# VH-VL binders against Large ribosomal subunit protein bL25 (rplY), part 8

Target 1, 192 residues: Large ribosomal subunit protein bL25 (rplY), of Marinomonas sp. (a6w1c8)
Amino acid sequence: MSLSINAVARTQEGKGASRRLRNEGLVPAVIYGGETAPVSISFKDNELLKAVGTPGFLTGLVEVTVEGKTEQVLVKALQRHPSTGAVMHMDLQRAQADKAITTRVPLSFINAAQSEGVSKQGGRLTVESKLAEVRCLPANLPEVLTVDVIKGQLDQIFHLSDVILPEGVELVSLLKGEDHDQPIARIGKSKR

## First folded at step 1 (VH-VL)

Design Ob2 (framework fv_rolinsatamab)
Fold by ESMFold2-Fast, scan of step 1:
Structure Ob2 (fold): chain C 192 residues (1-192), chain A 125 residues (1-125), chain B 107 residues (1-107)
Amino acid sequence: as target 1 above (192 residues)
Amino acid sequence: EVQLVQSGAEVKKPGSSVKVSCKASGYTFTSYYMHWVRQAPGQGLEWIGEINPSGGSTNYNQKFKDRATLTVDKSTSTAYMELSSLRSEDTAVYYCARGKTYYYGSGSYKYFDYWGQGTLVTVSS
Amino acid sequence: DIQMTQSPSSVSASVGDRVTITCKASQDISSYVAWYQQKPGKSPKLLIYAASSLQSGVPSRFSDSGSGTDFTLTISSLQPEDFATYFCQQYDNYPLTFGGGTKVEIK
């Protein structure tokens, strides 16, 4: 199920207007892309905080409802306050059913504790990359990509090519050739 | 088929105002910005301003800010440009034009893929 | 305001000639420039926009190049229907501004 959030359209744009919105507990954002005009919107800070904390919100498809109209979007950029970490602004790009999208999807490493490298050889799984950049149609966008490390031995390195890909999903780095098959995790000996 | 059809030519006296209409068809009216651009005889193109039909927000060239008013009527898919305190120097062909977006950025969504046929406004004493 | 300067103001060329029109911005506009063709008595027509994208229905003989402050529109093999005035437009910053136009006259 896609995550959803309500937004309110706003007619006043600019730096001064954005500062006033934040003082009222609202976060400015813009929906753009496709063949249609950008829409300036705002989110309630408390609703946005909850949404941003939900897995998949920053990486997956999000349904945004504005004035009764629902659009599927991707979070392409966000600006955070340097000291508080609060979201100050968001850029949301429209998803189109017939156009491939590029976004980052979380990697989930499964069966590490059951691997021979961890269970019998005293190793520990070290994750070097938590996200992978994918290209797919919106309907094929996964919430998570899995890497099965069950057969991992001590000192084994896992690469992007070890990711289990659903049908219709490609890894952007692997489209560039085998020399872009980056390490993403390893089973290494614990120093302590 | 996308069409922008403008109202007919106007002859106005100095000091009066003119209101030009632009009726859109062949697309979702609220999904694209509408811009207004003028061209005086023998001169180049000059941007007047823009309106987002969805929310009604406007942005004007400072040169026209105190005299130009952009509005829309969503029910008829029609945009309007009103220019007040007319002078002989305002004699020009006035165009409405549809704004298009390639990607995000205020600069990046302000080029024009379809234009109205133009409305000649003549200001004469 | 960003000033757009086009050169030449006019050019006479023969059918089949390569024609190049230059547009200079008074400040860096990255690649945010569009090109329009206007025939006498008609509305401007979009030719090219961001990332050297040809508008649908525009012949492949039209192309553009440049970034930063210096931009060019090229017509690789001029045809009789290319008799027109050509305008560049920056859309990097407000107000939106156009070049002064280049009139292409076929010899």
Scores: ipSAE 0.000, ipTM 0.442, lowest interface PAE 17.1, mean pLDDT 82

Design On3 (framework fv_rolinsatamab)
Fold by ESMFold2-Fast, scan of step 1:
Structure On3 (fold): chain C 192 residues (1-192), chain A 123 residues (1-123), chain B 107 residues (1-107)
Amino acid sequence: as target 1 above (192 residues)
Amino acid sequence: EVQLVQSGAEVKKPGSSVKVSCKASGYTFTSYYMHWVRQAPGQGLEWIGEINPSGGSTNYNQKFKDRATLTVDKSTSTAYMELSSLRSEDTAVYYCARGLYSSSWYPQYFDYWGQGTLVTVSS
Amino acid sequence: DIQMTQSPSSVSASVGDRVTITCKASQDISSYVAWYQQKPGKSPKLLIYAASSLQSGVPSRFSDSGSGTDFTLTISSLQPEDFATYFCQQYDNYPLTFGGGTKVEIK
């Protein structure tokens, strides 16, 4: 149900440690937060590449198993090699059941083809944002946020405030005020 | 080679607006957030805001939200920062800076910086 | 806002010296701190981000240590090209904030 990946604890963080790990096909990472000391870990680069390519890995809760202990974490930063795209380093923040987390969740736009704007008025849905920043407790973190465009007319602009929010989920941009209610999609006239 | 090249120095009068450009090359423009940071002469760094070039979504420092507008032109891989209602206190070097390798991170640090654009506001 | 307090504001040092620069966050930022080097008339250059992570191409004499609220940039053996101003930055929460800077100057 949850995305998961195995990691190995590492103890030698000194000079040259990260270079040695990469020579062995391992990617250094750190798990931190949650009132406990940070733990240096490493992932097999093949496993990490597959994981990073999985929908939700970079935006949702991930289970990391280190020495038989599983922790729920969020990917907060990921460093890639500029030319190869290979992951070089990763920062993972522990999720605490009673502490709000902030992360980016995919937006899903539904019922575009059934809208008057698309079906009757010659429009086409253009998605301007695929992600939204949310704040919620870990248990309330959705896999996707839905925008229902069924009532959309030609030239309709959809904003963050049009997102269907589950209980306990807030949009970070809207917490900053209504002037941060940014456009996320539009039904515009198709070229044909 | 990643490169961010900014437009040239500007001299503006109080109350006017300035628009600074930042042309990116050497990477996929839509895969990284672009940030704007300023530095007044002899002072520290101050974050203005960020834009996601893939979707156009923006996030601003509250201090600048009513005056700053961040935009991008994907066809030219160029980011823009417009600052309105200029005051003498806005005299600073303005930098564009690339966020992490992916536009999905919250929040970010900066791996590449433009050369800076000096904006001088004086009567 | 998360306030980043840097100390000292300046330090005079000689080539070969060990230099330490401290950065204190007003709240827990875990390991979300980056360090930049800026030379006069130039843009900042990324040195270090989170934990033991050195930016590609940055000499190993630069290191980052600390967690939570207290962070230290160390230059183990100062070189002539290291005379510059150094800034820390937190990226735990918005708005992104920077330390006031530490100028490392020739003794």
Scores: ipSAE 0.000, ipTM 0.432, lowest interface PAE 18.4, mean pLDDT 82

Design On6 (framework fv_rolinsatamab)
Fold by ESMFold2-Fast, scan of step 1:
Structure On6 (fold): chain C 192 residues (1-192), chain A 124 residues (1-124), chain B 107 residues (1-107)
Amino acid sequence: as target 1 above (192 residues)
Amino acid sequence: EVQLVQSGAEVKKPGSSVKVSCKASGYTFTSYYMHWVRQAPGQGLEWIGEINPSGGSTNYNQKFKDRATLTVDKSTSTAYMELSSLRSEDTAVYYCARGVTVYYDTSGYPFDYWGQGTLVTVSS
Amino acid sequence: DIQMTQSPSSVSASVGDRVTITCKASQDISSYVAWYQQKPGKSPKLLIYAASSLQSGVPSRFSDSGSGTDFTLTISSLQPEDFATYFCQQYDNYPLTFGGGTKVEIK
């Protein structure tokens, strides 16, 4: 299922314009990147609230329709109201089918409870990184990256190299060299 | 409007445990990570860990992983930090703080609201 | 762990002075640094949370700059209420880490 949301193009820009927009229940955003100029847009607050609550919206590819034209984008940044959590602004980066993208994908740690470290040695999985930065073509972007900790022992540390990578997906940190194979989780003594 | 109100100061003996509470109000409790940070007298800030109040999932600084336990009570919008096997080096002001998502492609969070702090003194 | 090194450890300046505090990350953190102000006996207060985005209610005399590993917080015209300790924090990766702090005293 493709996640989608409608937006309206806007021509006025600036802090005053953005404040007026929010007073009318609209959230300002910008679409940038690719070969076309940046476009200022707005979302209806209630539609955006529903979309943001949908799994994958903030981490995966989203289809944004503006004046009948649909583009695939990634949410690269968002700003939230401190009390309500309402989105105040979003930066959306265009994805193109033939262009590699760099984004962060959630890490999922599976089989912790079944590992010897947890089940027999009194350990508990502690996650140090919830996201990993990937480089891939948009079609190859996974919704989640899996780390299988089934063989984990007490005191074992899991690193980026332990992530199960689909074909066509690279970890940006590992492209920087072997000393960038960072710890992402560990099984430690935390249960009594 | 947003407030984080912590429990009062504690004096504990080495080897004991302390449990600090943090009651949140003025926002949807389950929509933000709650973090715990400590500050020893005259020292800097040290991150202890985080909890997602929606599911209860936790992530700890390795230094505290075997002694700290973070929990929440959603019905009262209260977060708790328990630190066990206390040592004199654990004497510090302990803060709860709300994590805010700024860039979704980062792993961590800055903290937009902080509790008033709870002084925990560990002495023999 | 990403180490955040602040300098100077303390600075004494007159009201109206321009004060610059620097923060260096041990690795590239893009622009994912936040700045906090802590007044004596109080909790830290978030000043800047998204590169150059000021937290609501923070005076315009506060600004930041930098990318990669080198970051600065600038107070353009120091006021008496700016007597405080300032901390940087990286939020690129876990564990979350803070600079050692810079104490600003107004003379």
Scores: ipSAE 0.000, ipTM 0.471, lowest interface PAE 14.4, mean pLDDT 82

Design Ra1 (framework fv_relatlimab)
Fold by ESMFold2-Fast, scan of step 1:
Structure Ra1 (fold): chain C 192 residues (1-192), chain A 124 residues (1-124), chain B 107 residues (1-107)
Amino acid sequence: as target 1 above (192 residues)
Amino acid sequence: QVQLQQWGAGLLKPSETLSLTCAVYGGSFSDYYWNWIRQPPGKGLEWIGEIYHSGSTNSNPSLKSRVTLSLDTSKNQFSLKLRSVTAADTAVYYCARDLEVTYGSGTYEYFDYWGQGTLVTVSS
Amino acid sequence: EIVLTQSPATLSLSPGERATLSCRASQSVSSYLAWYQQKPGQAPRLLIYDASNRATGIPARFSGSGSGTDFTLTISSLEPEDFAVYYCQQYSNWPLTFGQGTNLEIK
């Protein structure tokens, strides 16, 4: 059971083509990468809106079916209308079993209410980063990364190095060095 | 019952701006793209550009720097302005409705209703 | 831009004869091709779209065929009102382009 969405292939290109598709309730997208040529596709905007709202769609592996062919992809870029927030364009990268992928995965902070900082010291958890950039093989891609804040005290700052990593998953920022271990959350005094 | 009626200046001098307007009667304005197409005397047809109810436009790259397309949704009218005209811009100008039909992954773009045409002559 | 080349430039025939008009594209337009008829002093009239589909109200004697780069408009038995200029148009790529026309004239 995985996330899936149907798409239709398109052959029209140029400034007018994408504009016309959007005015018909269709969202243009491109599937690229892997061993095969890029494919231009479109999604129905109401189906895409529901899919984008589903946990894991923007961050995990998605099965896209176009002309009866299904392939696994990652959402690498998403363009939204500045005023309406409607999806205007999407870039989808093919997943290959033996090639590492880089994508953003949601962070889940657990046990904040049970921490001494929150329960006894009048603090509250403030999340500064909701996503972390990971590098892993497609088979190892998690739907969520957990940060356990149970031992947090008032004024404690949690960093990327506090993320619980499954086997085969690396944090891209930490591969750049310890000076890239950015803050992701803190327990601070409640602000009115 | 759809009818396109067009009007505008027919005689221009080089360097002036061509201005034409097309009014749509008897059909939906907001569901279609509205186009300008021209035909020099004794020659073939050349697509100029299109405009949609939302104000979105697309123009022929060869004319894009000189073309301005606009619409007045309250009057169901759309207009063409072509700047810096020369003798090469002498043509009959037509407004036309784009028939929007989507089949599978494609959108078809051809013209099912046309205005009567306006002869524009550019001479000194 | 895609260039459409129509042939012949002029076709001289008599009523009752079969007319075959050609349109060739500089690169593939798949089936995204339309045909128009234009009579002197009139705007063009849509005849065929998607290479082979007749537009509403167009007589059965008109038919279109072809795909890719080579297209044909056929009039099975010419009527007097069919003598006109015919244009093909592609809508596969932007900008939209038309052929130079074939003048179908009475012999």
Scores: ipSAE 0.000, ipTM 0.418, lowest interface PAE 18.2, mean pLDDT 80

Design Ra11 (framework fv_relatlimab)
Fold by ESMFold2-Fast, scan of step 1:
Structure Ra11 (fold): chain C 192 residues (1-192), chain A 123 residues (1-123), chain B 107 residues (1-107)
Amino acid sequence: as target 1 above (192 residues)
Amino acid sequence: QVQLQQWGAGLLKPSETLSLTCAVYGGSFSDYYWNWIRQPPGKGLEWIGEIYHSGSTNSNPSLKSRVTLSLDTSKNQFSLKLRSVTAADTAVYYCARVDYYGSGSYEEWFDPWGQGTLVTVSS
Amino acid sequence: EIVLTQSPATLSLSPGERATLSCRASQSVSSYLAWYQQKPGQAPRLLIYDASNRATGIPARFSGSGSGTDFTLTISSLEPEDFAVYYCQQYSNWPLTFGQGTNLEIK
């Protein structure tokens, strides 16, 4: 991924250091995983707000630069303020080029309006799952996974096996067998 | 041992402004968040808001438009003003220190507490 | 906001008995939960923080457990001074919220 953000290393000095950072317009975060020790960092809240609004930041690989050293990480946990939505804390897991990662990727359903189920049969697309759990090497992580519903008829159910997979990307549920090919969308009549 | 002592108006009419002050004795005023919490008679506790040594404040969204928090670092005091009071604001009001430990976590429990001030809003 | 539900609302027991008080969160609060004791006419007193750590000066008969959404405060053998109202409080998300309280009363 091409997403990048700068961070500042921090040392814990005393009680509630992360809360004090937020008071200064900084968002605390921790980089962990891999073979090296966890690193406490902070982001400027304005820069982080812009980054979080960028597609793929929360689901894809992010390059974090701390004291001139850049690491690839995944956002594994994010705490938001319940009323403002402002990011309050982030857990970032280091990605290793030769180690498969597991994360959730957004699903995009295309061509619903052009399907016979919607255009000719009075149906509408109902999305039951907006995310799919994938396993792949970091370099192969997609920003979005597409489901083409163009051939959908009324009452048709789309499953994880209908997702268009790029090379090197596996759906975690499908690795567990056919019983785990869950429905993700359907074309049905309007609810009563 | 840190102690909090509070004072202020106890009887108000609807539409008036509630004003309470809390003084910190025997401990550091800096590096702590200072809080207000209230308890209507016979009911549970509701967090009102907090202020830090720098003057930065945060308050409960349900009260944010009516709450003003301030501090006087020379006296180690912090104050609450709640405007446009109604009968629903009748409660015992407490000041309290948020105590916490470490960084990277969102750790905020209250210790110590002030003695409480009963505020009654009636016509 | 996160809602904390305490049960039972009232617990009637005798000195020497074990008390078990429950607090359930509407969503995960990890271990960011504290317990307070409040006696009539007094401010709340901190008992437990980070779900299971006893505050300074709190007797060993008080213990806390749990994580995520289900938390328990246990008093292993009730003393007369333990009859009070108990509140849980979460600090995982803003605004900070408290449970409605459990009144521990003498049977």
Scores: ipSAE 0.000, ipTM 0.438, lowest interface PAE 15.7, mean pLDDT 81

Design Ra14 (framework fv_relatlimab)
Fold by ESMFold2-Fast, scan of step 1:
Formats: C-alpha cells, sequence, structure tokens
Structure Ra14 (fold): chain C 192 residues (1-192), chain A 121 residues (1-121), chain B 107 residues (1-107)
C-alpha cells in the first residue's frame, strides 16, 4: 500500500525560521530534485509522528500532497531532537520513473534461531549494519532487503554480498569494488 | 569521494568582514547541512553555524549577530561572512559536512583543509 | 549550552599500552556524541559517531562507549600514529559543542 501525507507550503524567511515553525507544532521540510525548483513545506507534528511510525515511510516512496498537488518522494534525511525524538527537519527528494535513485533500505535477518550456530552451538546473531545503500529505479525499490542466515555456524560472518537482491537493485558499496564487501552481521559469542 | 576545498582572505584588519568559501566535490550537495567551525591558535574547536540546502541556518549564539551563511547551489559552494572582526577572531577556519541524518550518521565526516585568518592592525 | 568536560587534560603513555579517554556532558546528550582525532597542522578526523560506531577507515583498536552524560574512547593498543589531541563533540542541542581536548602524548 502507498503511504501518503499532507503538507502546507511555506515561505522561507530569514534566520531561525525552522525553529519558529517547530515552536508552533509544525515540522519544516523541503522537497527538491527533478526539473522543478525546491519547495519549502511543513507538516503538522502529530500527523508526521504517526507517518514516521508507519513501516516503509522512511525507506519507501511516499506521496506528499501540497495544496492539492501530489508528488512521489523519498525521505533522504531526517533530523530528530535527541532528547525527545521529535522530528526537527526532513529532506524529501522527488522520484522520477526513469531516473535511478540512491537510498537506504533496512536489512532483515531471517532464520537466525533455526541456524546451527544459534540453535546448537550457543551463538547469537549480532547485527552490525541495519541499513544498506541501494541504487535502483523507483519502481524497483524494495521495502526491505533480506539476509538468510539459516546456514550460519558459530563464528560465521555475513557480508553485503550475502544480501538477497531483487532484480534491478544494486548495492552501492559493491559497485565500488570487492574490498567494499562490508561485514553486516555475525553469529558469535556475547560481546561482553 | 567527497572533498571540501576552501579559500578566502587570510589577513584582516579590525572592523573588516571575513569572507570564506567552501566548494564541495565528488558528492551530493543537496540534503546535507554544511558547517563552519573555527580553532584559535593553541585552543579547542568552536562551532560557528550550519546551513541547509533550503537556506535554513543555525548559528552559535555568541556569534549570531555577526554571522551570515549563504549557498550557491549551482556551484556546490557555501560561504561564511563574519562582520566586525577583532583580534579574538584570529583562528583556523574549517568548513565541514554534516550528514543530517539522525540515525547514527549525523557527524562532521568530511572537513576542508582549513584557512588561517589573522586579524591584526 | 551543553558543556563537555574531557579528562584527563594530558595522558602520557607508551606504544602498546591501552588508552582510556573520558568525556562528561553537563546534561544528557543521549548517544549523540562523536570523537575526533587532530594532529598538528591538520583538520580533525572523525573516529567515532553516535557514541560507539567507528567511522569508515578507522582501525578496530578504536572503540567508543557510553550514553547520557558519561562517555569513553578506548584505544586498545597504542600505535605511534595515535599520539594526538582527541576531542568529543555533541549534536544533541544547539549550539553544537566540543570538549576542550585530551592530549595523548608519548611517555
Amino acid sequence: as target 1 above (192 residues)
Amino acid sequence: QVQLQQWGAGLLKPSETLSLTCAVYGGSFSGYYWNWIRQPPGKGLEWIGEIYYSGSTNSNPSLKSRVTLSLDTSKNQFSLKLRSVTAADTAVYYCAKDEGYSYGYTEFDYWGQGTLVTVSS
Amino acid sequence: EIVLTQSPATLSLSPGERATLSCRASQSVSSYLAWYQQKPGQAPRLLIYDASNRATGIPARFSGSGSGTDFTLTISSLEPEDFAVYYCQQRSDWPYTFGQGTNLEIK
């Protein structure tokens, strides 16, 4: 299912404009990219809080409606207040059907409990990377990337090359060369 | 890879305006915060301010009245102007990238080479 | 403004020894604490971000720990190139602030 949220257009003003909006329960954001100029927008804090809590909002395509016009965007950056967790700012990049996008997709590790390393050898799965940077067309953007650790033994290390890639999806790190095949998880003893 | 190259006037007289520019190569300018940090000789680091692609800025309150941050997105450049300089503004000035992403990636991961600014009559 | 206090101001050790550097915040910064290394004449280099994550290219001997107000940078076995000034930095609130540094010097 597609995710959607309403926004209101805003006029960029002097220094501290973003702080003023946040004090009024509005979260500033910008939509940029494509052939149209960037537009400054704001979200209602309570609506954004609900949306950010929805699976796929931060990693997938989102429909943003501003004054009756709807655009498909990706969340490229999100800043939170460290103490409260409140969203302080968002960057939203326009998606174009014929242009490859680069974004971060969550990694899901499956079958750890069923692996020999965990079930019979006293190991535990330690996840070192929760996200992977992908390049693909918008239509090919997955909600999640899967790593199947079923065959894992104690002391097994899993790398980016172990990620199950859908057709049309590339891992950016692997495009840089073989020495960029980073460890992403291990079945090992407790880190203490 | 991402590199930041900076330039500007190194010698100033009291009351003049300091002007520094930083150019971003090898990566996206959009979607990140671009920062200025300074370091007086023999002392620690002081954050000056940040500017986002949209033009939104935050500045250190101690410097806010004298600081102007600006962008030139067509050139992937950002600039610092500091008005009414005094000897206390003598420092090495650095530009730096902040990822802008709150989930463990928002740190000053790339820095310019630094520019020594001396304020002397 | 959040004040970061680093201790000790100077730490004198020999290559091969373990170094432990502390950073204390005047109020909670959650995990939004980074560590930088600076050598004379150079820009700072990011070592650790979000309290415990190593930056790209940083050797495994560097590790960070802590949350809230108390943070530690550990270098498990010092190499000659590790003798430098180390700064902690918080991004929990504006203005972003740095500690005053710990100078790690050869005995």
Scores: ipSAE 0.000, ipTM 0.434, lowest interface PAE 17.0, mean pLDDT 81

Design Ra16 (framework fv_relatlimab)
Fold by ESMFold2-Fast, scan of step 1:
Structure Ra16 (fold): chain C 192 residues (1-192), chain A 122 residues (1-122), chain B 107 residues (1-107)
Amino acid sequence: as target 1 above (192 residues)
Amino acid sequence: QVQLQQWGAGLLKPSETLSLTCAVYGGSFSDYYWNWIRQPPGKGLEWIGEIYHSGSTNSNPSLKSRVTLSLDTSKNQFSLKLRSVTAADTAVYYCARETTVTEDYYYGMDVWGQGTLVTVSS
Amino acid sequence: EIVLTQSPATLSLSPGERATLSCRASQSVSSYLAWYQQKPGQAPRLLIYDASNRATGIPARFSGSGSGTDFTLTISSLEPEDFAVYYCQQYSNWPLTFGQGTNLEIK
């Protein structure tokens, strides 16, 4: 599924009108930020459910199309019904091409099964951090950050500095100094 | 626990402007509607208006556009101004938080200020 | 505006009895109805929201039911501290409106 979703503009006519949206299977949201006024929109609940299930939708850039106009946004807040977990509202912040953003990006650990630590030394990869906080321009925001553990030996610890960084992407923790290079995964001895 | 503290004028003359402020302590200001409600002595509750943390407002049409609601997010405060008061505006005024998971799904008004008695007399 | 009518206006009961309070809306409010308790000199206290959900800290003896235009607040076994004025409130449409109140008093 792509990182794009259609929305319908909505009017701020009244509280009853807003509440009626939910009965019609629509989820209200707002697009705000940048130099332009906030826009009230709604998503079809079934389309939003599929989108939220798509990797990167809640953490990456999303293109929202409203009446033919497309805007690049980040999901800054998502509110769920306390009992059902259904999405009730979304806050979407406009991304500005020339302003750095900070957000959390998923970490993907590749080649664990092919490493000596796992394949020959009876180890197992244990992931201690699944996300890393990045700073970059919107155009440079990756969907995922990769850690290649192919050369991992038994008892090896992988740190933030082992993350493969695309051009223009910085890890916020590493900007604070090398003593903030936290462990993110290890190859440990598994139970035989 | 979240607490609301309110203050403002207690005694007014007809034609003056009522000004009340409500401060939020111990909790988040965002994602709530902040309400003003009044209660004339011996009578029931009347909704005055609401303001969302974005600055969006709605007010009771019966107050004939005499109501101005404002928000100060830096101080976690919201305020009511009611212009051109008359004796009919004599009431205890309450501020209250309306808990919400969205701008259209509400948990009711779960936290209330202590109330401010406002008397309008000539 | 949506008018909420509460009945009875006054209900006289003894501790241990069941109280049943009614709220009727002039048009459908779906489930967007709350119940409040108010004691003299105090601000209202939220009891029930979304017609049937008990607010945090509210005893199990309080329950709400109904949808659309007809709503009920039930107190299964009255305690001395339950004698107060009760208000229903709709948040389906602007302006938000309250019922006129039911005064629950000791016999």
Scores: ipSAE 0.000, ipTM 0.446, lowest interface PAE 12.9, mean pLDDT 82

Design Ra19 (framework fv_relatlimab)
Fold by ESMFold2-Fast, scan of step 1:
Structure Ra19 (fold): chain C 192 residues (1-192), chain A 122 residues (1-122), chain B 107 residues (1-107)
Amino acid sequence: as target 1 above (192 residues)
Amino acid sequence: QVQLQQWGAGLLKPSETLSLTCAVYGGSFSGYYWNWIRQPPGKGLEWIGEIYYSGSTNSNPSLKSRVTLSLDTSKNQFSLKLRSVTAADTAVYYCAREVYDFSGDEYYMDVWGQGTLVTVSS
Amino acid sequence: EIVLTQSPATLSLSPGERATLSCRASQSVSSYLAWYQQKPGQAPRLLIYDASNRATGIPARFSGSGSGTDFTLTISSLEPEDFAVYYCQQRSDWPYTFGQGTNLEIK
């Protein structure tokens, strides 16, 4: 799987070019990190809208092509318009093979319907956290983290420690101590 | 295959409001800038303003206080209203589509309407 | 605003000759300059954008050159249908401005 988007470096020669950026439906962004200088870029807002709607774009590695050069980046910050939700600005961090990154990964809960809590005890799975913050090398970044709720009973609470971790992946909250093992889902009584 | 068709009032008196509409056929309205340009008889072209499909506008500062640009995305149309007209506003008015070419980092107007002659006289 | 000055105001040539049209800007417009052709009773037609890029469907005899403040449109060998008014336009600074036009007429 490869997620990609084209961008244009912001020109400094035209007096009006950068000043028109926001009014022209171009979304400013910056690529930073690694050993090279930050680069100011822009995305066409309709292309960025499609990209942001693609699963994994905001949470995984993305290939950005600027003037024929492709870089792998992570979306570290995103500013949205309060009423429209349109992206107004993005901060993109370069991924380096030998440096750990911190990002958010989607949680997937499997086997809820087959659990005793749901199938026999009238319960329903309620998800309290859809994302978990992970630390890993870029090569070890998973697209999704799985929580298997097959053994769940009615009133069972699932915590970050119940997440199945791939090799080389750590949960940031659990690095802070046992008292940071946050609830992420419950099997609660359904009203039907 | 994209074509622009425009219409509106041809004869106005000073102080009235000019109203023109441009309809887009055979192509997407989204992702483009939509422009108005005018040309007084025997003279050159003057840019009036632009509207992005999101509703964001830029207008010529000389006209900004009198210009209103609007979109009707359900009809694939965009419109110009120019208030308080004078004889100096007599011109052929054109609508045009503007594209952004990422490879060239350049804007250009590639498709134009047929033009509407507007005469302002008392 | 940026003022564009086109010269000559009128250029009289015969079919088969080379035409050279000038556009000069009061301030640098980098390469953000386009050329349009307009025939009587018709809307302008895009010829060149980004100073030197030929628009789709435009014959190879049309070429643009220049950067900064001095730009040229060249028609290498005039055809009868090329006799028209030519306008340059800058997109470097808002508002967009056009030159006053060069009338290319048959001699």
Scores: ipSAE 0.000, ipTM 0.443, lowest interface PAE 14.5, mean pLDDT 82

